Miniprotein binders against Pyridoxal reductase, chloroplastic (PLR1). Designs and how they scored, part 3

Target 1, 350 residues: Pyridoxal reductase, chloroplastic (PLR1), of Arabidopsis thaliana (Mouse-ear cress) (q56y42)
Amino acid sequence: CSNNTSNITTFKPLKLPLFWPWQKVKMGPLSVSPMGFGTWAWGNQLLWGYQTSMDDQLQQAFELALENGINLFDTADSYGTGRLNGQSERLLGKFIKESQGLKGKQNEVVVATKFAAYPWRLTSGQFVNACRASLDRLQIDQLGIGQLHWSTASYAPLQELVLWDGLVQMYEKGLVRAVGVSNYGPQQLVKIHDYLKTRGVPLCSAQVQFSLLSMGKEQLEIKSICDELGIRLISYSPLGLGMLTGKYSSSKLPTGPRSLLFRQILPGLEPLLLALSEIAKKRGKTMPQVAINWCICKGTVPIPGIKSVRHVEDNLGALGWKLTNDEQLQLEYAAKESPKSMIQNIFQTR

## First folded at step 9 (miniprotein)

Design E69Q (from h3b with E69Q)
Fold by ESMFold2-Fast, scan of step 9:
Structure E69Q (fold): chain B 350 residues (1-350), chain A 93 residues (1-93)
Amino acid sequence: as target 1 above (350 residues)
Amino acid sequence: MKIRVEIRVESDDPEVLRYIALLIKWLVEEISKKYGVKVEVEIEERDGELRIRVEIEGDNPEALEKALQELLFRIMYLALELGAEVEIRIERE
């Protein structure tokens, strides 16, 4: 019989995941989403314009990320300015605790916090106490990843060993499931990996500045070492503090101190911004989505910062597709042809 | 040629302010050496804030611009990582 009639049936929308479980990224003993989110803007009043009136929107943005399978959230014990010191951890902890989307499975969220290498943190016990203070602010019993925020090798090498012992003790006491580092260069990354390995502690992550504006020889060397040693690279500032979004120009600068940097650097990014725009238009995507997708294609886990629901909605569009090898090469060539790039973080070691 | 940078840093933690002052002094010395420019820094400490004046001087305009860009970039990351409030003003001669 060849008489088929098309029946219109209303079905509830089947929500397809932005990624499948087998696309999750291994980070030591952890399994994380291909992209996470950074919370450094939460409680940062002047540099990024945080206001307490934003808290409801930040909670909505957090829930939207969870709803779309994001399970990695990065914070730090130094995040939050002035009287809001520690506010990023406090807000993240509140949102996890109150989450209706988690339905009592709060432990499925991988919280990665960073402990500042302050010069007054001179004992391993003080560093373990920093971890306990973060757990208290976050209102959780165990971190997914406890991270050393930067290396002291260049100015206080004896302090660094004490901080490494602190990381070992955090793991041994069950306060963290894994340990990571931030702003570690190639030499120090190998040294801490070996130090922790001999003590049975999984070094799961190395967080460094990594983007189309920060793909120099050193970043590529760090990535190579990570691949060799089974460490996952977490890419921070994947959008170059906002320079890769396409939202800004000489006539439309961001608020705060970033405007001074953008005024000088944006004109020198024209080849890269043009390439991002062309690929974004061809793909039906935004420039931030392309820039983040490039980081994922390089095998890193980017952690773009969140400030609003719109930011999370846009960044989630970086998932579920991949740039071709030719598109990646086009972006990398355009980045090399651009006369400007980002300078390395003041805390990044050799 | 000379560029003046005025920086105001605020924090409720006096130890953080002292640490920032030390890092900025180190940073200006590194920038001076790296770009072959003369960098002078004056830091005034008050309760809850630092007022910092940096003067960058040199004969090569390109080196001066690169020095300024590195100073601004690293100060922004310093403020971000340490949870400090920062305001920056630039004056060019």
Scores: ipSAE 0.513, ipTM 0.807, lowest interface PAE 2.5, mean pLDDT 87

Design E70A (from h3b with E70A)
Fold by ESMFold2-Fast, scan of step 9:
Structure E70A (fold): chain B 350 residues (1-350), chain A 93 residues (1-93)
Amino acid sequence: as target 1 above (350 residues)
Amino acid sequence: MKIRVEIRVESDDPEVLRYIALLIKWLVEEISKKYGVKVEVEIEERDGELRIRVEIEGDNPEALEKALEALLFRIMYLALELGAEVEIRIERE
């Protein structure tokens, strides 16, 4: 039946959210958007081509993400190259503080930072002070998630226990709402979970390389452990450093040192890139949106990197829909059929 | 068959540079063992930078290619995680 009421032409329609509140993802005591954003490009001059002239665009990109319901932003105390070390945290903090949309609601943003497991961080007090330094750079009173950036188990197991005690103290002192780890493999993930449990601290997140280019045995085992233990997997490099965007080819490489890696790897990704392109075309979506959506469909929270407003606008299109099981299997089969994939991070433990 | 990789790493923190040098030496040993290739590394520290020369040698082209890819990925992630600037050049025999 045709019902041609209502003639409300003078009011703009309500802006529909990209996801509903019930689609938010539980991460320990936190409720986060199904996709977050990583800030590792902020202050990275050579690999990502960062320049301070980009700061206005990055601030606009941050505001666009907030406007569309994104509340998870990942950074690290080591991010920023050379003299810009710590710049990622400083920029994120500045944008949160200056946000007109947040005014008085800075704590609605879940800031996840990572503390480097430097060999000179030998006491729990030093590690707690690293957290305080991050809070100072971010200009906030409390982190959403405080993360250990990598494990020292393979070369300094006694240092790792001290760093774990540091995470416990951060939580007990109220400096962080939740504790997580990054680059932890299956064995160490279970060990830290059990250790934290003995100290009354829940492990809320495990951040690892996870994408259509990084779904090997180790990643799948980590995902299985996360599901079993109630830990949320945060997937970094969901676009494979840009290889899954469809933007690059042997004749159109990125600038900087990534061009060497792309020259070696891209030719071996043809089956996967074709499958991504086909599904993107069928869905009226972009290849990055499909690749990110796949990570979400696997139950992870991807944190693609931000360089521009256009990147945020595109990545937001990964939300509000789901790949079918058949589409997921098609992508996974194409990835397995592709002769190339990403290599495990140097810091990822057993 | 032989592949030569020249890596320059810059950091304003001498302790970070020393740590990177240690990690690179360890990385080279692990790649050699995992892919069954011979890997030689020479590291030189000058004025806030490391100049690293890596030679990967072996009889299996597939193993050499995988070793090179592992080296490139891990160097890039090492630089990202530690906030160091990295520049890489590759020469094939």
Scores: ipSAE 0.672, ipTM 0.864, lowest interface PAE 1.6, mean pLDDT 87

Design E70I (from h3b with E70I)
Fold by ESMFold2-Fast, scan of step 9:
Structure E70I (fold): chain B 350 residues (1-350), chain A 93 residues (1-93)
Amino acid sequence: as target 1 above (350 residues)
Amino acid sequence: MKIRVEIRVESDDPEVLRYIALLIKWLVEEISKKYGVKVEVEIEERDGELRIRVEIEGDNPEALEKALEILLFRIMYLALELGAEVEIRIERE
C-alpha cells in the first residue's frame, strides 16, 4: 500500500556527559578522565579466560568507553599469556586505529603502557627499544605515558639506574609525553622523582594497588608523597580482582585460580561487603560503582579492567556523583573491621 | 598440620620461567622466616613449564593459613604481571 512520506525533524534531548570537562584530572602535561580502564584481561587465557573470539566484544566495550568520555587506557608489554604475549597492546592499538568514534582524534586517547623490568634488560638502549616495540604493537607514534612496570632496587640497584636512564631517553626523544612508575613504594618513589627531576624529566604518575581492600600504611604513604610531589596515583585492582563486585560467595566462585584465593579471603570481607551493599542500595548504584567512586573520591584515577560491554556499562556508573565524607568513612571503618584484605604485589618496593 | 600446594606455571619464554622460579624461591624463604612455619619447595623446570611443589608445615593453624594466603596472592600477581599461565592445586592434611 502507498503511504505519505515527509521530512520531520525529531527533537532529541541533549545527552548529558557522565562528567564535565572541569572534572578531568591533571596528570603532568596530560588531562585524563577521572576513571580509566585497564586491559590486563586482554590476552590473559587462564585467569580471565581470554580467547580471540572475544575481540569483537572487547572492541565494542572500548568504543562504549570512548563514547562516554573515557580517554585513559592502561596496558603493558608483558600482558598476554603464552603465545599471546603483547596481545593487550596489539588489541588496544587495533581498536584505536579502527575507531569510528575517534575519526582523526586518535591523539586524544591517552595510552599508558608499562615496560617490564626484566633482569635481561641491562642497557638504557634495550629499554628504549622496548618502548619502540610497544609503539609498533600499538600502531601509534607517541605514548601518553611510558611507565616502568616495577623497581629492581631490592635485588639489582645498578640495573634500576639503567632503566631510569631509559625513561629519560624515551621522554627526550619524544616517544612518550610523560613518564611514570608502577609498584613503587614510598622510598623508591622519592628517589626516582629526584633522579628524573635533575635530568629535566617530570615524574607524572605512580600506579599502585589501591582500593578499599588495599589501604595499608604504605598505600596511604604513597598517596601522601604523590600529593606532595605533584604525582597522580593510578589505582589498579580497584575491585580486588572482582571480590568487591558482590557477585561471588562460597557457593558462587569464579573459575580458575581466583577461586582458591576467594575461598580464603571472601568470608573475611563480610563487614566491608555489607557496607558496600547498603550504600549501593541507598544510592541506586552497584557495589563496583561505589568501590570505584571511593577511589575517585580519594583523588586517585582507578583503572578497572575491561572484559565485556556490560563491565564497561557498569563501571561508567561510578562517574557523575560522589560519596559523602560520612559514606567514605563508613566504608573505611568497615574495611578496617574486616579481618581480610589484599596482599601487596610481590613487585611493590619499600 | 601440613598444606601441600602444587603449582604449574607455563610460558613460551624460558627466561621468564627462570625468573619466576627465582622469585618463587625468594617468596618461600620470606614466608618461612616471617611466619615460623617449615616450608619445603621443589622446583622442576621443563620445556615450557615449571612444576613447583610447596609443603608448609606448622603447629599453628593461623600461621599456616596466613602463609598460604600470601603464597596464593603473590603467585597470582606474579603470573599476571609476567604474562604466564598458572594452575594451583591445594591439599590439606
Scores: ipSAE 0.625, ipTM 0.849, lowest interface PAE 1.9, mean pLDDT 86

Design E81D (from h3b with E81D)
Fold by ESMFold2-Fast, scan of step 9:
Structure E81D (fold): chain B 350 residues (1-350), chain A 93 residues (1-93)
Amino acid sequence: as target 1 above (350 residues)
Amino acid sequence: MKIRVEIRVESDDPEVLRYIALLIKWLVEEISKKYGVKVEVEIEERDGELRIRVEIEGDNPEALEKALEELLFRIMYLALDLGAEVEIRIERE
């Protein structure tokens, strides 16, 4: 019979990027992915269950994030518990240095670290030295963003001016490409913005708790001020410490101290969790993906935590699509109907 | 009505532990004022840890639960931001 065989060219489907270059978010002089990742759990032994045996998996998760265009990684000089103090910066630095994917392009990664406003950091020189210590742990010559971790205005206003001078000096010395703040409210954001402007230093970012569990009047005012001043809001705890994942219930709690908080809060989140579940099912997405996508739709850059390869894979699915205005309103209404929400961080200022 | 909260905070930096102790004393005073509850706190520092006992007392069950909720949230965030280990136990009377 017929030996007429057509040549079949088989090729792997072209992998489309999760986002395009024009979808990158402007953050002062920086161009960042629409979602970053936080390293809060790295070196945290009790609350997040960190063990050094996890380091290889965390490195794989980091490489997966890079492979998919993520270029923003947030850490802090205080992250890591007990004898692992500074471990988050040390691990991030190791992963960047050893990265086969970066291969001499370490400057393509935007490292954002936060410097603790410890009461014994009383000179601008000490604060610059904190930055140098972070650079040493990270094994890099320059940070993408140097951030003040919280405001001292309510109890040590003279110290705060010294810490602001430290941020100015970091920028002027080229130790950081941009400066930011964390846990600053609308009043203090205006004050630091104006202070830095007198020194020729732009304030590029404000990192605050922001999620479907943290969208009250205070968050709305912060977002409004950020938009007015050209500051990008970085949203931390976009999944509410894990409460928005859909993985937990009264019968299935996380390990460690979070279980006490979840017993208190989780039962009061049913309307929101049902709305998240319904939208996720209609979209063929997961609840975390919907919750993160909501933060992006609000014009913020969320930084969910890297805990495993699976978490990074899942969170990456928050990119490449957008919730409709109606879906956003449905989630916001469900959040408002829920009797529970997140409490403001102890360091959150006015 | 009374709720007892036992908190253990561990850090290798004694200055961080002293700072946490000061912040917790401030926090319990703020919670007491905000929710109209009586809050008593005892803090002991020994060998790289703080042992903290908090007693929340009041006549309004809703106010007591909200006070407890805010204490738990803020202590966990404080420990995370300052790189300290935290263990919490709750006893209700």
Scores: ipSAE 0.711, ipTM 0.881, lowest interface PAE 1.5, mean pLDDT 87

Design E81Q (from h3b with E81Q)
Fold by ESMFold2-Fast, scan of step 9:
Structure E81Q (fold): chain B 350 residues (1-350), chain A 93 residues (1-93)
Amino acid sequence: as target 1 above (350 residues)
Amino acid sequence: MKIRVEIRVESDDPEVLRYIALLIKWLVEEISKKYGVKVEVEIEERDGELRIRVEIEGDNPEALEKALEELLFRIMYLALQLGAEVEIRIERE
């Protein structure tokens, strides 16, 4: 008898997931995908060149992310252009509501929004009302994560306590499943953690600028504190506003204000960009995929921006594999050798 | 050594302009202390426009350049995040 002849049944292959359910990341009471997506570009005409004609493509990009198991989407009540209008939240809400991929499972999406520390938000009640306004724009009854967008400690420390009380009330009222902060440095992160803990509210996430361009002493201290206190670090700008993509040079700059930053920083990134290019080529990956994968390997949850279907397709290739320890060290040494890096934005605290 | 920076910020929302002015006043004080440089700032708000003039003075050229770089990036991030248009001009002595 020959085993060379068998029944041949042609099936379309089952689509394998980019990650398994047990590879989801714990974030307080939440279980999130190893990478999320940010919506900073949605409604942002000045930095990212947003136009309303892009909405159909952005919705397709959102659906592609959902199809590949992404369940974390980050937005903010300040995201938009011209005025403080919540355009990013409105678009995300529309896409979730209209999603054919979710088919009545809209509550499986973890929406993380950020509430701006505006100088006119002077009472905890006003801050709770900011949360309710975000829920209205998003067209949902409860947020996955409610975040304070930045600290007022350096210029209005009494206002900060009021905003922290607002976060406590959001949690107690069931408006948010988890509470987080953004742009908090090592000292303020410990202070808010302790403040919330004494009030029965766990601090679940800390969102900071963290990438191969943003791994100075302060970022490493923040990561260490997060690990010690059981806080998950959400890494924003994992591609350094696009500088780690390999797409740009002195002769090929992005449009808009980013071009001024790129003219100053990009020439000083040669050692890092060469290391990224070499590892990407060796792995059969793109430079953005390597840079994002590095953030995941450090135990953070990166949130690259959704700008197009092609960008989402590329960024999804950061999942399902890991850089070796040697590759991570090579990238980190190359970053230290580079004469330039990204600085912290104006909202970053001590 | 002295560096002069002229920054023009435009927004159709006067609350955004007032908030940017407040944060820039804080920022220049922080940068002055961080880099050990002297920073003088003049901020004028006109309808739909914020005009900022900054003079950074110091004896250490490396600290002076780092102070300038941090000032520019932080102001640009602030203006872009709040949806305001920004123009920058730099003069070195």
Scores: ipSAE 0.389, ipTM 0.684, lowest interface PAE 2.7, mean pLDDT 84

Design E85T (from h3b with E85T)
Fold by ESMFold2-Fast, scan of step 9:
Structure E85T (fold): chain B 350 residues (1-350), chain A 93 residues (1-93)
Amino acid sequence: as target 1 above (350 residues)
Amino acid sequence: MKIRVEIRVESDDPEVLRYIALLIKWLVEEISKKYGVKVEVEIEERDGELRIRVEIEGDNPEALEKALEELLFRIMYLALELGATVEIRIERE
């Protein structure tokens, strides 16, 4: 009768997770958290001001994500500027290996890396070797998801078939648990799905730019195809490189090259930023949390970037609740009313 | 009306620099056709860097600004995806 006694003096009370195991998202043979994190800022000196002195805080941010049930981390073999090329994979591998939170269960982390479609990667064997190099940098024996970073269809269609064969071989050799693609448009997504199916390889994920700033006809077509074919859409840049955070204005621009883009785009986002602000205030949430939650409500798995402990703390607040259909429509209408939006990545194909 | 864009790209891999040069040449041609603007590009490779000069010229101010926006965005993502350092400077006439 309302008498709670415990003889456990050193253990914390029952802590509810941000999400339950049955709320995990299926990606082929994988079960992932409803939000992951991207590590593209790790080793990026120019766009994000990365310095090696930041590594301790990045490790703390990584541990915080793990503590809160996040098991999907996205990287790429090209991430890291100049001499730090591959640094994102090296840091992620180091943090996984050293993790106190994992306590020997390092294989429970789903590592998704992307292999660059460089024009000198002309054989399937070279592409398999790119995967082996990523495994070496990550210090793991198998990837969760091996992804082709972009399509070569527009300029080297014969090379693309070779890269697709490389993905098949990675899967058949057990180097990756699942295969995905990035920056694939509607036409190329169907073509690779059909090709992989003829080889007995399921396509588990399609990673594309998807946010309130990037929900045009092409993104909606990709999402429709993903739903139809059983492919999970991974949404990158869910905060529009930071434009949806509410932290920036014409008088308060970010450092580095992003300031040039923000100067052009940000003034044209006022209707959307106002709607995000209003819903955030009504919900007791932040604008980034609302923007990420919108991506989750659309059935995608967003991968916001890990830059600091504070960013991870804030982004985790996107979990455990859902926007109503009316709130989603309000945001979508405000985005349509905004005279500016994000332009597609240079590698985005048809 | 004319916009000048100076782009400096650095990488420790000369093959990456060559690939970036090819992608930028392709990008400026596509932007020229898409927005009906005249785009001229000059690329110089020295050691571990590219120096790229782009001139965008046209009679429609809206088309020029959209062309510039697409150029800036795509170059920033190109730098991100390829792990290259990029510095951009803009001069408007």
Scores: ipSAE 0.585, ipTM 0.829, lowest interface PAE 2.1, mean pLDDT 86

Design E87T (from h3b with E87T)
Fold by ESMFold2-Fast, scan of step 9:
Structure E87T (fold): chain B 350 residues (1-350), chain A 93 residues (1-93)
Amino acid sequence: as target 1 above (350 residues)
Amino acid sequence: MKIRVEIRVESDDPEVLRYIALLIKWLVEEISKKYGVKVEVEIEERDGELRIRVEIEGDNPEALEKALEELLFRIMYLALELGAEVTIRIERE
């Protein structure tokens, strides 16, 4: 048997913040924590094993994040599986509204939601209505960031312009403080930036798959464009759906469809996992903390998923320190030496 | 060599299921062209679910494995991004 070692502390020592105010990053008019959290798992029954009985634990995890200065929470109008569609937004809204730590300060939380580029969203008005529906589920009057979830450029370029007009209208109507995009490639990122600029709307964020498993040519090019245009890169899947945690092996796979992907990719990650383990041991940190810290060191804002109080506690340990340039290079060389990496999201554009 | 992939996708939104069916048909064609493998897909739409059978056939084992890897990866992201439940079974010849 294995038991968690728990020490009982009668006296609480003085606790310093995990990051200082000057370590917050700008996203358009917003000032956000150097790491946020994604709510992808909330309401996802099969891939992440969500059950409604978990809601109390998720609320505790949310409060722990707030207590430690996290103010960025990312969700989407499509998150939540089956009958729980929209559940991620509903839970986040409930937790913000009921928060003991936020009594009277609900507006200090930066809520970033993503609006699906569904083929039936054919008018700017429909897209604005999607934003209003998200606001209703979240029980808030204004979003921090309203994001287009993916580009339609490769199959419906005229629809994309309509969706961009929807983002403009959300901003002009004061429904969102800033606008962003997700899964946009280098070419489309420049195009939307320029389009929004002609309407007086700044593009504040670009959310893409970015991690030690996802730092190929496209990701580096997107980062370069973000830096050039004053856009903040939000890095999703900073732990590679869990592959960078060190928790899994060929004999210890996750449940559900992730197990099939892990069987294909995990054996080819040995050089990277060894480098992560080595640096983690040297630093007195965990492998997830090192992987997340690497994303922060690259100038991105990672949004690891909130799955439990323990996961939030662990991920918070990614803050308050920095990998050296040599450690970053060691991890990057190990990633290049690894025969496997993650493939681009199906919605990722050029 | 031949690999058979059985995919079940569940959603409470019929429009989302139809969209997923369309994306999977597109994905299968792109994978076929990209890796030079023969891919056949059958999609059955039923009460709240899609039942999908994909057969990938080719003479190059490396290309076949890469095709499978991309299919699995992209199906999982489809499910995650669109709020659909997915189960996958693989059979190898």
Scores: ipSAE 0.634, ipTM 0.853, lowest interface PAE 1.9, mean pLDDT 87

Design F73L (from h3b with F73L)
Fold by ESMFold2-Fast, scan of step 9:
Structure F73L (fold): chain B 350 residues (1-350), chain A 93 residues (1-93)
Amino acid sequence: as target 1 above (350 residues)
Amino acid sequence: MKIRVEIRVESDDPEVLRYIALLIKWLVEEISKKYGVKVEVEIEERDGELRIRVEIEGDNPEALEKALEELLLRIMYLALELGAEVEIRIERE
């Protein structure tokens, strides 16, 4: 009775944050977490297997991200397939509004949405109205970042100027705190930066495909221009649509159309996947965590997709540590030695 | 050597479907020039969907595979960015 060990408890150390406040990155007037999350899978039924029965799990995943300091969430007015068009914005807005983790601090979330450069959006007023429609779906009065989803320079250069005027008006009317672009190449990035500067509007972000599978000369030039002009690069598809996760092989393919792409590309990624696996094992990390960490080490803000609670848990492990310069070089060398990589998005401009 | 690609794209917006059809016609012409392969495309719009048949023909196996890979990736991104559903089938001859 004098040795009752059941009354002895060891207090565990207080859980430290995955990143410190000074590790947040500046994006114009905004201060964002070093990694954000994308919502392009929300409402996408064939490519990502979305079903409405998943909404409760997606809300839990969103709350987990908030609890761990993530404040950047990327969406688009075109996300969601068929009858679910706009569903990504509607779900994100619902989750922000209902969030217990925010405790009335909904404005601490940086919502970045993208406005499609549809050929029928021919006036700046139509583009401003697209922004207002997104605000309505998101149930917020101001966006963190309003983004032009792609450039029309290659086929409708006069339309592009109109869309740029739309971004200017969104900013001047206080509908967005910052403006950005997506799928803009080096030449168009400089042109829009200069155009916006003449109107007193800073260009705060450039979102492009950027990963160990997409480190071509064009991505490097975009990064260089971003650094020179004070623009933050947001890296989408940091896991190459799932190819860098290590979860897939010729005998274990994803469902849907991605399986065809994986059959073409995945066998040619062996040197890169081996390097990712070896570094992950050495670090006690997963392959996705290493791939995302590499994007952060390059000075970008990656936005991996939210698909499940487990996916978010895994991706959060990309924070709180850094690859050495030698590990980064090892991954980059392995990527160059791999026979396959990912080419540019169809909407990527020069 | 010949590869046949059958693509089905669905959208509730007829204007989005027509825009996709134009972009795919443009894409196959670019791929043909870039890889030196012969590309034939037929597009049919019916009941809220596009049925697209692409035949890629060439004498260089590596160029043919790269052309297919670029077609697949760019069509997937096209569907993702425009909120359209996509199904793809490939036949090799």
Scores: ipSAE 0.701, ipTM 0.875, lowest interface PAE 1.5, mean pLDDT 87

